VHH binders against Probable RNA 3'-terminal phosphate cyclase-like protein. Designs and how they scored, part 19

Target 1, 375 residues: Probable RNA 3'-terminal phosphate cyclase-like protein, of Arabidopsis thaliana (Mouse-ear cress) (q9c578)
Amino acid sequence: MVMMKKMKGSQSFRQRLLLSTLSSTPISIDEIRADETIPGLRPHEVNLLRLLEIVTDDAVVDINETGTRLKYKPGTIVGGKNLVHSCSLSRSIGYYLEPLLLLGLFGKKPLSIRLKGITNDPRDASVDTFRSTTLNIIKRFGVPAEDLELKIEARGVAPNGGGEVLLTVPNIKTLSAVHWVEEGMVKKIRGTTFSTRVTSDFEHSMRFAARGIFNNLLPDVHIFQDHRAGAQAGKSPGYGISLAAETTTGCFISADTTVSCERPDETGELDVEKKERSPAEDTGVEVASWLLQEIEKGGVVDSTHQGLLFLLCALSEQDVSKVRVGTLSPYAVETLRNIKEFLGVKFAIKPDPLTGTVILKCTGSGLINLSRKLS
Short names: E, the ipSAE of ESMFold2; O, the ipSAE of OpenDDE; V2, 0.75 times the mean of E and O plus 0.25 times the DockQ between their complexes.

## First folded at step 4 (VHH)

Design ch6D (from c10 with S31D; framework vhh_ozoralizumab_d1)
Fold by ESMFold2-Fast, scan of step 4:
Structure ch6D (fold): chain B 375 residues (1-375), chain A 125 residues (1-125)
Amino acid sequence: as target 1 above (375 residues)
Amino acid sequence: EVQLVESGGGLVQPGGSLRLSCAASGFTFSDYAMYWVRQAPGKGLEWVSEISGSGGSTKYPDSVKGRFTISRDNAKNTLYLQMNSLRPEDTAVYYCAARDSTYYPLFEESSYDYRGQGTLVTVSS
């Protein structure tokens, strides 16, 4: 029957739960940070398990007293409307969005869920990047644009959050295989600057600095200032910028960051490194430079979206997908290993020495959403 | 539709010879490296021969080197395995397999794009 997979450690926690759920494969994870000063599952990891219980029926979660062992039996992905989840402040909403997106596609019903917490941080992709880049990538695999949306209702930065987004995801029968190897030329850059509980001068400074980098390279650059005040500005002072380049072949390449002006309480997360403050102008220059570096690396997606790209290929119909990417990120390599482990999908790689890019191909696992309700 | 159809298996005495054939259809045969892979009763899959798309290079593991010869006829879309000096240890189901030679498999040396249903070879007195 259904095989239980045994594994160890804290690595790939989010992806292990996602692939377990999509493949209906029970898992047992032992030795989760067993020898650390604070052993076991972290708040965001436990919070992700609670989110899985919200979007699935009959999931079984068994955690030992120290949080160092997890047994997880996935349930049926239901989706549904009017769902609400408060995300742990130890990670941004971005940590939850990619798993939710993929789970929502294979739900019994379309997904509509309100997520509360941190919308932007330097560690996870921002809600802006998710909107500009992540959602456009999945459309290539046959996901309908209708009912596929992230609405940013309030922004919140670390440490106290107070941000809020509404994610809607259509349910599908299957993903389509893709031949996506043409990078095209960058035709426009779009961006968003924001600030919470500080002056809009931070937004202007980031925008001005980023435009300064692009002004001699590309004429079609527009960076929007999304100033938030009052209830829409969360509970912590900060600022950030998200940039996305669109190519003539419909590729989206992104870069983002966020600066928190208030340091976390010293009694908070003991294993989290505190971030240094930076001037807004320097932040704008930095992110613009990161975007240019991602464009130069090549591929049809930026380095942070390679993992998602490979997951989509592996979950697609039993046909061949071919995708061009730049230098493989560590997360992308980890993703390829997890795909093989849970789905049995094997990728092959063809180097392109003239561009420094590689083409990966696989035959999709043919995941079919058998529980899908048509309307 | 891609198909690989193996034939030529059967019962043979130790020290005997046998020739396997694989008829390929549904893809451009000469663009693919071709392989023979076997699975003995109660054992895992074992690679036994490889030939490049052009037929210009061949590879064998030490267990069959000097006894087995892989060849191909690209005009007929057919792969062959000539097996000489057969031993009881050669008893297995033999599979024809194909891989686009411009790509390298990740995390697995024996990753193949296509594999046939197999043909049984029994080496016994």
Scores: ipSAE 0.428, ipTM 0.729, lowest interface PAE 1.6, mean pLDDT 90

Design cx1 (from c10 with S31D R99Y S111T; framework vhh_ozoralizumab_d1; at its last look DockQ between E and O 0.23; V2 from the best seeds 0.00; counts 0 for: pae O 7.6 > 2, unsure alone 63.3 < 65)
Fold by ESMFold2-Fast, scan of step 4:
Structure cx1 (fold): chain B 375 residues (1-375), chain A 125 residues (1-125)
Amino acid sequence: as target 1 above (375 residues)
Amino acid sequence: EVQLVESGGGLVQPGGSLRLSCAASGFTFSDYAMYWVRQAPGKGLEWVSEISGSGGSTKYPDSVKGRFTISRDNAKNTLYLQMNSLRPEDTAVYYCAAYDSTYYPLFEESTYDYRGQGTLVTVSS
């Protein structure tokens, strides 16, 4: 695109920057929270722009005085080793991981980056879910398992974080199209409970409660305790649980949450945090129930991964992808609109009344990593 | 495995006629809506004609309505385009395209699932 694409509002900020960068389309966004008491870009949004400047060359970012207008000219995705980024504490590291993963795949060099901040919160996918589910979804599109890893070195919850992860992403030439319509049957459930700066009793209580839900449904259930102490336990007390179901056809369905025991401060947007403190056993029951609800909804991915699934299909080689999902989330619908806007990729839908699921299809945009080093 | 092979293109004088054919293989032909689309030199892809999987409905843009006729033979897995009263502006590469019609466009009309290699039609004296 020679001319700047114009858009408005705060919606899909993360995806707009991602798709702008992948399509090399300059964008201008105005009216960003212009009518709110605190107008403009939030700390995590500005911080994401700084991360883009780290992983790309020649990106240009122009923000007006009030943060209510952004002009962004994407740079060339470079990637690289020994990168370090401190994520804003207004959102978890999970906010940054999905766009960073997709950008890293289309970099000049493989990506290796250390991210610091909040590893687990109730709004964004936890680092555990990213490792157990998100990375396995990506592999279905032809991404090599070698050098595709997230290492959790320290955990940190809101408000003060202190967590740390190392993300490695191989660079690729193209993504492969998929025919992914067979859900299979749940064959095992794996989970992780953790706590930071509180006793391991929280981990045990969540594990026991979740196990109680699953024990009569299937035999292969293992929920592990990842207790962290000292330097690996971050700066704030809290606890959380992540659960993933694996099916006979290689689908991964996840649910997670985290409870902060310290009162959050007034930084950024934390509007999805509904529970600050609850009994750990209630948290275990709740997340186990959410996982069962996601399984019942059907589809080859859970509701929170529908957007990523559609992005992968749209970025793939110029061949037809077909994917089964449960009821479309509002986020997934918005993702489909953004895909059409930036890539010109149009999805079509086929309802399956027998299962209550839908199959979506598209022809991929055929994105080729032209900046990839040969050797 | 999926193949769409166009034939019948060539040089024709203004006012002349051509019949294009597209041989389809590798999929259940009757489950797919079929299209003719064209690309003139220096221009974008333009929709020319549409036919439902059963052959029961057809659609044309105003630019070719009354001059072009799309048809299909599901027993032979073949799509046709009868082009009459050809004009210099009909000069283009003509592509056969297929779309699984059991799906509905989500926000607007979807792109094609498969497209052939194209056949050149030149209308000149």
Scores: ipSAE 0.491, ipTM 0.741, lowest interface PAE 1.7, mean pLDDT 90
Fold by ESMFold2, look of step 5:
Structure cx1 (fold): chain B 375 residues (1-375), chain A 125 residues (1-125)
Amino acid sequence: as target 1 above (375 residues)
Amino acid sequence: EVQLVESGGGLVQPGGSLRLSCAASGFTFSDYAMYWVRQAPGKGLEWVSEISGSGGSTKYPDSVKGRFTISRDNAKNTLYLQMNSLRPEDTAVYYCAAYDSTYYPLFEESTYDYRGQGTLVTVSS
C-alpha cells in the first residue's frame, strides 16, 4: 500500500486535507494541539472531515481518543447534487467554501451542495465576498461561468447562525495557466450590506458613510441592501458590508466586515482581537478604508485571496503561470509551503521595487480530472 | 505553444563525439537560461550544463567538464551541446531545459520552466 505522508501539529489543517485529497496522498498528522489545555482536533476541523466524506467516496478517517492524531486516506472526489451539510458554528461557512470550490472542480459529477451555518463573520471571508470576488478569480483559470454560483438563501451570524447557501461548482478536466500581471485601474465599486434581526437603518448608515469616502474618488459606486426578515434572518442579530472594486483589466479587490455578538473560540477563550461593536457609520468608514488599503497594496488580488490564487496556479496545466501580488500575507506564505510539500510545485519570485509588488511564477502540476463525467 | 525539440542523438563508440541540438519556439529564447540534463536508464535526472541567456556564462559538473561544451545561437533559437571523449557512462536520454533566471526560486532551482522530450545517446563498442 501507499506510504502515508507524516506530519505534526495543528497548523494548515484545512490546506493539508485539501491538498491530500486533490493529490490522492494519504496523511498521518500527530501531536495535534498535544500541549494545550484542550488538546486535539476542534469541532470545525472534525466537521470538515465529515464534509469530505460527503463529497468523496471511500475516504478513511481514523482519529485517536484524544483527537491528537489523525490518519486520513483520501477518497475519490465525486461531487453530486442534493447534498446538504450543516457546518459547525465555531467557524463560518466561508471556512468550508474555500476547499469546496477547488474540490468540486475535480469531481466525477458537478457539485451542488447546501451549506447551513454562519454566512457572515469577521474571522472568515463572507459569502458576499465569495460571490463578488472569489468566483471571478476562479473563472480566470478556464472554469466555465455556467454552474459556478453561490446563492445566499438565508443569512446567519454568530453565535447561533441559521444561514444557508447553495453552492454549485462545475466539474472540469483541467485548469488553464495564467499570465496575470496587469493590475489596471479601479473603474467601479460594488457592494452589499446586510442586516439580520436589527433595523435596516444600519445598512443605510453603512452605505452612506462608505459612499461619502468613494464619491470623492470615482463616479461608478453602487452599494445594495440585503435586509433579511423571518427565517431568512437566521437566529442572531447582526449587520455588515462587503465591497469589491473591479479594475480595467478585470481584477477584483475585496474587503468585508460583520458586526455581531462575541463568540468564544472552540477552546472557550475569547479572542481579544475581536471587533468591538461600533456605530454603523464607523463600520462603513472602516470597510471603505480597508478596501482602499488593499487597492494601494497592489496585485491582481487582495491579500485574502493570495492563497487561492497560488493554489489555482499550482493545480493548473504544466505551463508557466505568472501572477502579481502585493505584500505576501501569512496565509499566502503558508499556502506556498503546503503546495511544495504536496504537489512538488516550487514558486519563484521577481520583486518589482518601483511598485513594491512581486510577481510569482510556477509551472503547474498538471492535475487532470480523469474520472469526469460529461453531459 | 512552447516547444523544445532535441536532436542529434545516436550510437557512438567510446572516445567519439556527438553534437546535440535543441530547437526552441514559443518564448523569447534569449531571456532564458538554458540547460542540458540527462537520465540514464533507471536513474534520476542529472544536470550536465548551463548557459546564461546572453551566452556569456557557462557551467558544468566535474563529470563532464572539459569534455562537453554548451553553446547557443540566439538568432536561430537553438541550443547546442558538443560532447567529446564520450564514455559508456554518458549513455542517457538528454533533455533541453529552460528557466527565466530573473526570478528567484523560493526553495531550489531544480524546477525548470520548460523541458523537451529528449534524445537518446548510446555510447557502446
Scores: ipSAE 0.407, ipTM 0.719, lowest interface PAE 2.2, mean pLDDT 90
Fold by OpenDDE, look of step 5:
Structure cx1 (fold): chain B 375 residues (1-375), chain A 125 residues (1-125)
Amino acid sequence: as target 1 above (375 residues)
Amino acid sequence: EVQLVESGGGLVQPGGSLRLSCAASGFTFSDYAMYWVRQAPGKGLEWVSEISGSGGSTKYPDSVKGRFTISRDNAKNTLYLQMNSLRPEDTAVYYCAAYDSTYYPLFEESTYDYRGQGTLVTVSS
């Protein structure tokens, strides 16, 4: 009888569920925001549990009346074709994509799923970042590129969403360990601007501004425009820009932002401070500058992808992975803790004082997809 | 490219002896502490022996102490493990591993920098 892991609090909820499922470890989480004005699970958290029920068999979800206690028995990861899931609008599709990508890899069947909701939000990695950067990182671990795809069918921004993406994830036997410590030099920058229910002039402004930052630094810069209208433009006005730098060693460093109407916070309180919408040009400059900062920090991934990188390493074959990252983000640190807790994988951490980067090493847990039918 | 290639594994009777070898290439062998680790069926990786870069210091867990001897030839970039008085519980895939301790001490939870593909040792009557 696999002993239930007892946990407390709302921290790392997404990762806890993911790791629970991957490790087939039942969990109990108590005191979920028990002391907050609005106690309990958030809509996007509940929605994530529903997503897990869609992609797994025999999962058991038990939530108490107040939402402050969760018992989760993970099911078997199945995957499947032509699945559909409507995401909560409290978080973007990016919130769901990360765990879904990893779960999809270890399913009995390949995964094909349509996700509906918000495609671009500043709180989560955008669908553009997933396409340009996240998928490329995953490929480094031996995942076939042919069957790994994210298509953007419609864009949607807060508050009303209306976006749709189609995710395809191959099921694999094992992830490969990686020695990924060489950052290389940035050789090109690619980007995508989008706009929904606003003039495409916002995109032009952002593109021009961003390019202005890079023109003096790198000649190979291309930023594409993805203006959407009608049904493909979702239900709310907005615009944004996503950038990714590719290095000579195959690293991808990304930055993105989205401008949309204010969402009521999780507490329903409209932060009425109408932040005067900064000019679109400023948005372009800001994201470009952010990208440069991420590049400057070093590492084979940007700060937002550190957690994913560590998860991939930990889930890899029973061999040594060695990776270089910049300054560890709080999310990354928490990820390492969760990995240790669920997988028993420990990382050796070695700072490089010369570069300000950090080298991490681990032996992968050796997760094997045993249900994969040799087609 | 860094390579560690183990050899010398095979079938042996209880009480028998084997000598494993590991050929290293692609890195400065003498700068690395070298290790033998093993993985038995259904079990995790187990540390078996350690030798410093210079070969001046060796360590063993109690499970193999007095029976196994680790050694190295830096001129030949080769690591050895002499296994005597073998027991059925010694049955495992044996791996050669390397750790660079030049800048950081080996922590109990330290992972290796490099590891070979392993060689199977089976101890059975």
Scores: ipSAE 0.016, ipTM 0.370, lowest interface PAE 7.6, mean pLDDT 90
ESMFold2 (binder alone), look of step 5: mean pLDDT 77; pTM 0.776

Design cx2 (from c10 with R99W T102E S111V; framework vhh_ozoralizumab_d1)
Fold by ESMFold2-Fast, scan of step 4:
Structure cx2 (fold): chain B 375 residues (1-375), chain A 125 residues (1-125)
Amino acid sequence: as target 1 above (375 residues)
Amino acid sequence: EVQLVESGGGLVQPGGSLRLSCAASGFTFSSYAMYWVRQAPGKGLEWVSEISGSGGSTKYPDSVKGRFTISRDNAKNTLYLQMNSLRPEDTAVYYCAAWDSEYYPLFEESVYDYRGQGTLVTVSS
């Protein structure tokens, strides 16, 4: 028996639901954007609650008339096959993938789910980055590679989406603690360029520009072009690029962005980041530069994956994990606070002044997938 | 493979003495600050003593200061607690704990990297 946690505001909505569900801790959230012109939960937040109802049994969701109060009692994580979910167009599929991935690992059954919506946007990690980087990070924690996959069946950009992915996640007993402090050296760069409802010239331009930045820095650079046409090209014109560097010690560092040729609908959406139309060559240069900046920052993950890294450490077996990261992102710091709040796991930090990085350590909560033993 | 194994607990009369030992393995003992912590029946964990990795610094709460002495032998990977003038309120399970002293807690809470299974000390006539 766990007592209900009371909290306020719109912060960390995704992580609050995730950690509530993983820890079986009922939550009550008040004052959700209560003073905003359009108060309450946003479409993607309500849609995430609907996704939780699909992948769990007996979850209880109570939302007041204005959407400014939520009472959530988590259910048992079931997983299952042949699931389908249409994601809200107010955020990309990437918004749903990280919590869904972690929930799927602790399900009664392996997860196989088809997600429809926006595959790539400038705010959340793209489906390409999720496939190239996010999935490789979780493998480090003992997750089997065989049944861990994201298939990109159709691409769709904002505002109208029309993209489609199939996510498969194995269910596990426990995550393994890690000692992951050696960054290694960058040994190869892999990337993907894409375009929807525009010519492949956008893909060529981004690829050419990014390769120009990496030319003479390292020999092993390959950027793929994933041109989509017809039904696989979604409903909106756009283009994007995802880049990932792999190191000699198995680290994956990524950067991505997407440009929509039509501006997204802002009605009811407070946290949408709109990227204005830019030349494709400039986009390629920009993302290649962001990747080099992330490599220079150091750490075994890029700044956008620090939160996931810390969640994995905190959920792992009751042993000490140690991980090196660059400067902590605001998202990472918030993640550490949420971990303490729900799991009681406390991190400690050791600066490394020679590299400008820090090493964090914790003793994992020892989350065990008990539902796996009840069949 | 990290292990902290406490020994030396038992029944002792008020005013008596006991020496606890903790055998450490599976980590670089000398780089860790070592602690004795105790838990009396129905109460929370209470910090009893601290010793730096080198053994050059020790700390005690007022409740045991002058009665308890923490020491370590880094060559033998062993931590000790000499307990003198024992009182009934010293009755508790005593745990050996380790902390990598190069790390700082991110939030204001004492944490330990490793803790043993404990040894029971009962002070009673």
Scores: ipSAE 0.393, ipTM 0.685, lowest interface PAE 2.2, mean pLDDT 90

Design cx3 (from c10 with P105V F107W S111L; framework vhh_ozoralizumab_d1)
Fold by ESMFold2-Fast, scan of step 4:
Structure cx3 (fold): chain B 375 residues (1-375), chain A 125 residues (1-125)
Amino acid sequence: as target 1 above (375 residues)
Amino acid sequence: EVQLVESGGGLVQPGGSLRLSCAASGFTFSSYAMYWVRQAPGKGLEWVSEISGSGGSTKYPDSVKGRFTISRDNAKNTLYLQMNSLRPEDTAVYYCAARDSTYYVLWEESLYDYRGQGTLVTVSS
C-alpha cells in the first residue's frame, strides 16, 4: 500500500530491488542506459529479478521492450527449501549472495537455495570471502549461527562458470542493534587458494607468496589449498586467493581476487574493466598487500563490507547502532543514500582524526519479519 | 545504562502553565545537545525545543516561540521545559531526547541518540 517510488538510471540496481522488497515499496525505474549502444537492463540484472520471483510470492515485474524501464512491485518473501537458481555468467554468484542473505533473514520460511554459476571473480566478493567474512558480520546482529552456512560444492570461474554453492539462511524476527567501535588487534589470518582446470602449482605459488608477507608480522597464519578436479572444477581455467584477518574483538577483514580468461557479457560486449592477467606469485603478494592496506585503514569491517554493515544497522530494531569504519568507499556512500531513500534512516557521522576512521550511528528502522510470526 | 526520565505532565486548562523535567543518567550530560519533542494523538513527532550542551544556545519553532522556555542544569543532569500560555493544540506526549553534538547528521535532519518514555500533557477544560 506504499506509493510507487520513481527513480532513474542504472545505478544501485541490486540495492534498489533489495530495499524495495524489504520495505514493500513498489518502484519504477526509467532511463536505464537509454542512450547506450545496447540500452537497458543487463543479463545479471534481469536474472536478479528472476531470483526475486523464486524467493517471493506475487512479485510483479514489468519491463518495456528495450529494457530501459522497469516497474517492480515486491512480493512477500517466502524463502523455502530445495530452491535452485542458475546465475547469469555476466556477474559472479557473489553479486546475488548479499541480497539473498538479507531477504532470506526476513522470509516466511528458512531459505535453502542452490546457486550455479561463477563462484570467484575480481569484481564481486568471492564465495570464500562470503563464507569467512560476510556471514560472521551478520552474526554480530543477532543472527543465529545454526542454519547460516554456505557450502562450496564446485568452483567455476569466468567465462563459462560451472561452479555451484548451497546457501542456507535462518529466518529471524528482528536484527539486534550493535555497538561495534573497537577494532582490536589482528590475532590470526586464514586464507584459501584454489585453481580450476590448471595445475595446483598456482595454488602453491599464491600461498607461498602470501605467507612470505605475513610470517614476519604475526605467528598465526594458515592458508589452505582447495584444489578442485573433474566435475567440481567448473568449465574454465583460473585461480584465486581469499584472505581474512580476525581480530581480538571479533572483526573480520578480507581481501580476494581471481585470475581467469576474459569475461564476455551476454549482450556481446566484453567487460571493459577486465583485470590484467598476473602471475600467481604476484597475485598472492597483491592480495596479501590489499589485506594489510584494509587493516591499516581501520574500522570493524573492510571497505567492501561497509555497505552491508550500514544496511544491517538500518534494518535493525529501533535502537541506536554505532559502528567504526575506515575511509568510506563509494559503494558505502551510495548505500547510505539508498537507505535514506527507502527506509528513512539517516546516519550521523563523527570523524576520528587520531585513527583516520569515522564513527557512524543510526536508529534502526525496526524491520520485523511479520511472515515468520504466526498468530 | 542510559536513562532519560520525564516528569511534570498532567491536565491543565487553556492559558495555564506546566514545567516538565527530565532526569538524565548514564552519559556525559554536558556533552549532549538536549531536545524536547512531542507527539500529538494521530500525528508524527514534532520538534519543540533545543538547547546546546553548555546551555548557551536555544532554538524553538514558531509554534511555541515566546511561550516555551528550555533550560538545563548540568550539575544535576536535568533538562527542563517551562510551558506558558498553553493551548489545546499543545496536547501531546512530550519526550526528552539527547544528541551528541560532536556528530554531523548526514543530510541535515535531526537524529537522537537517546529518548525517554514520555510524559502526557493534556490541555483541556
Scores: ipSAE 0.090, ipTM 0.516, lowest interface PAE 4.4, mean pLDDT 89

Design cx4 (from c10 with S31D L106I F107W S111L; framework vhh_ozoralizumab_d1)
Fold by ESMFold2-Fast, scan of step 4:
Structure cx4 (fold): chain B 375 residues (1-375), chain A 125 residues (1-125)
Amino acid sequence: as target 1 above (375 residues)
Amino acid sequence: EVQLVESGGGLVQPGGSLRLSCAASGFTFSDYAMYWVRQAPGKGLEWVSEISGSGGSTKYPDSVKGRFTISRDNAKNTLYLQMNSLRPEDTAVYYCAARDSTYYPIWEESLYDYRGQGTLVTVSS
């Protein structure tokens, strides 16, 4: 017997909704920021619920008057084409992309959806990182490469956005288990610099600085300048850089950030230590250094992708997956708890003191896409 | 291809003895903790015995302690369960199961990596 899961607080909101939907488990969340000056669900959280209603049939969302209690009964994942969703400007499009990618794989129809809002910010993974890294990780689990695509049609930074992306996701029957323990050696670095409503000199400065860090370490480095103008440059001034390293064994390791030249208008859990403005060269150096730190940590994914990696393993066919990762991030540990709670999948861990990495293994839940169209 | 093949089950009278064997192949046997687990008619799985990869430690529930002895021969890739003083309540399908002892569970609960097809033990007069 499936019973409603009762939980509290604002933590893991995206994963709670994602795993609720994938496992068909109704949930009740109480005490959502109940004691805060502005209590309850934030704009991006309400907006994510709206997105779930767009991509599913018969989902039931019940929110109390203060937004401090949510009852969510998941619907059937439908997917569909020519969908459009305007993301709340309180978080980037990246906040919505991770759950959308996983939900889209288990839809009745392939998913094609246009997302509007903030394409790049320092809090969530950029749309560039999704294109270069996240999609390639998903492809490792047997997802058709040809049908999994993210197109960046316009860029927009905080606070006013104006960016647009088109996400396409194939519907699959099951994810394949993986044996992914060989890190390989970094063979190339690819990156993208951009600017919106400011001079392209910011793009050049970030690119030059990042290349300076990689010189003498690796010969195959190419950082593109994705200059946007007019309608494709959004509504706010800013600049950013996204970098991805590819290894000889097909691993992708990424790092990114974005600098908004205007103060964010939204309240909530914002990074108060983040500078409003930073020299473009400093930004390029910082992100290049973060990428090298992620490579040094080891593992087949960077620390920000560990959660996704574990979700993919747990959702896979009922066979053993083994994956090597570096030091577990707090988000990764949170993900493992949520996987256990919703899917009953438990991971085992084997430390490798020689490399400072660990190998995790699990037997997948065997999630089958039962709503796939028959024809 | 990993295989665990149980043998030695059969009919035995109350108070009798049986020795079960499990032949393991397709993995490094000594790296795995080995288990005997049983399922009586109409009941769930019950843990019966555990032995470490080296054979250096064993564990038993109170229901079989003093009557059952688990052992292993790592040179032959074989697990054994010596069952003495058998009772009608010991009637069950007995499975051998393996867990890679080089891994530990992130949480205390863990699932077996491999389990055999089982061998039936019937204790009746």
Scores: ipSAE 0.150, ipTM 0.541, lowest interface PAE 3.9, mean pLDDT 89

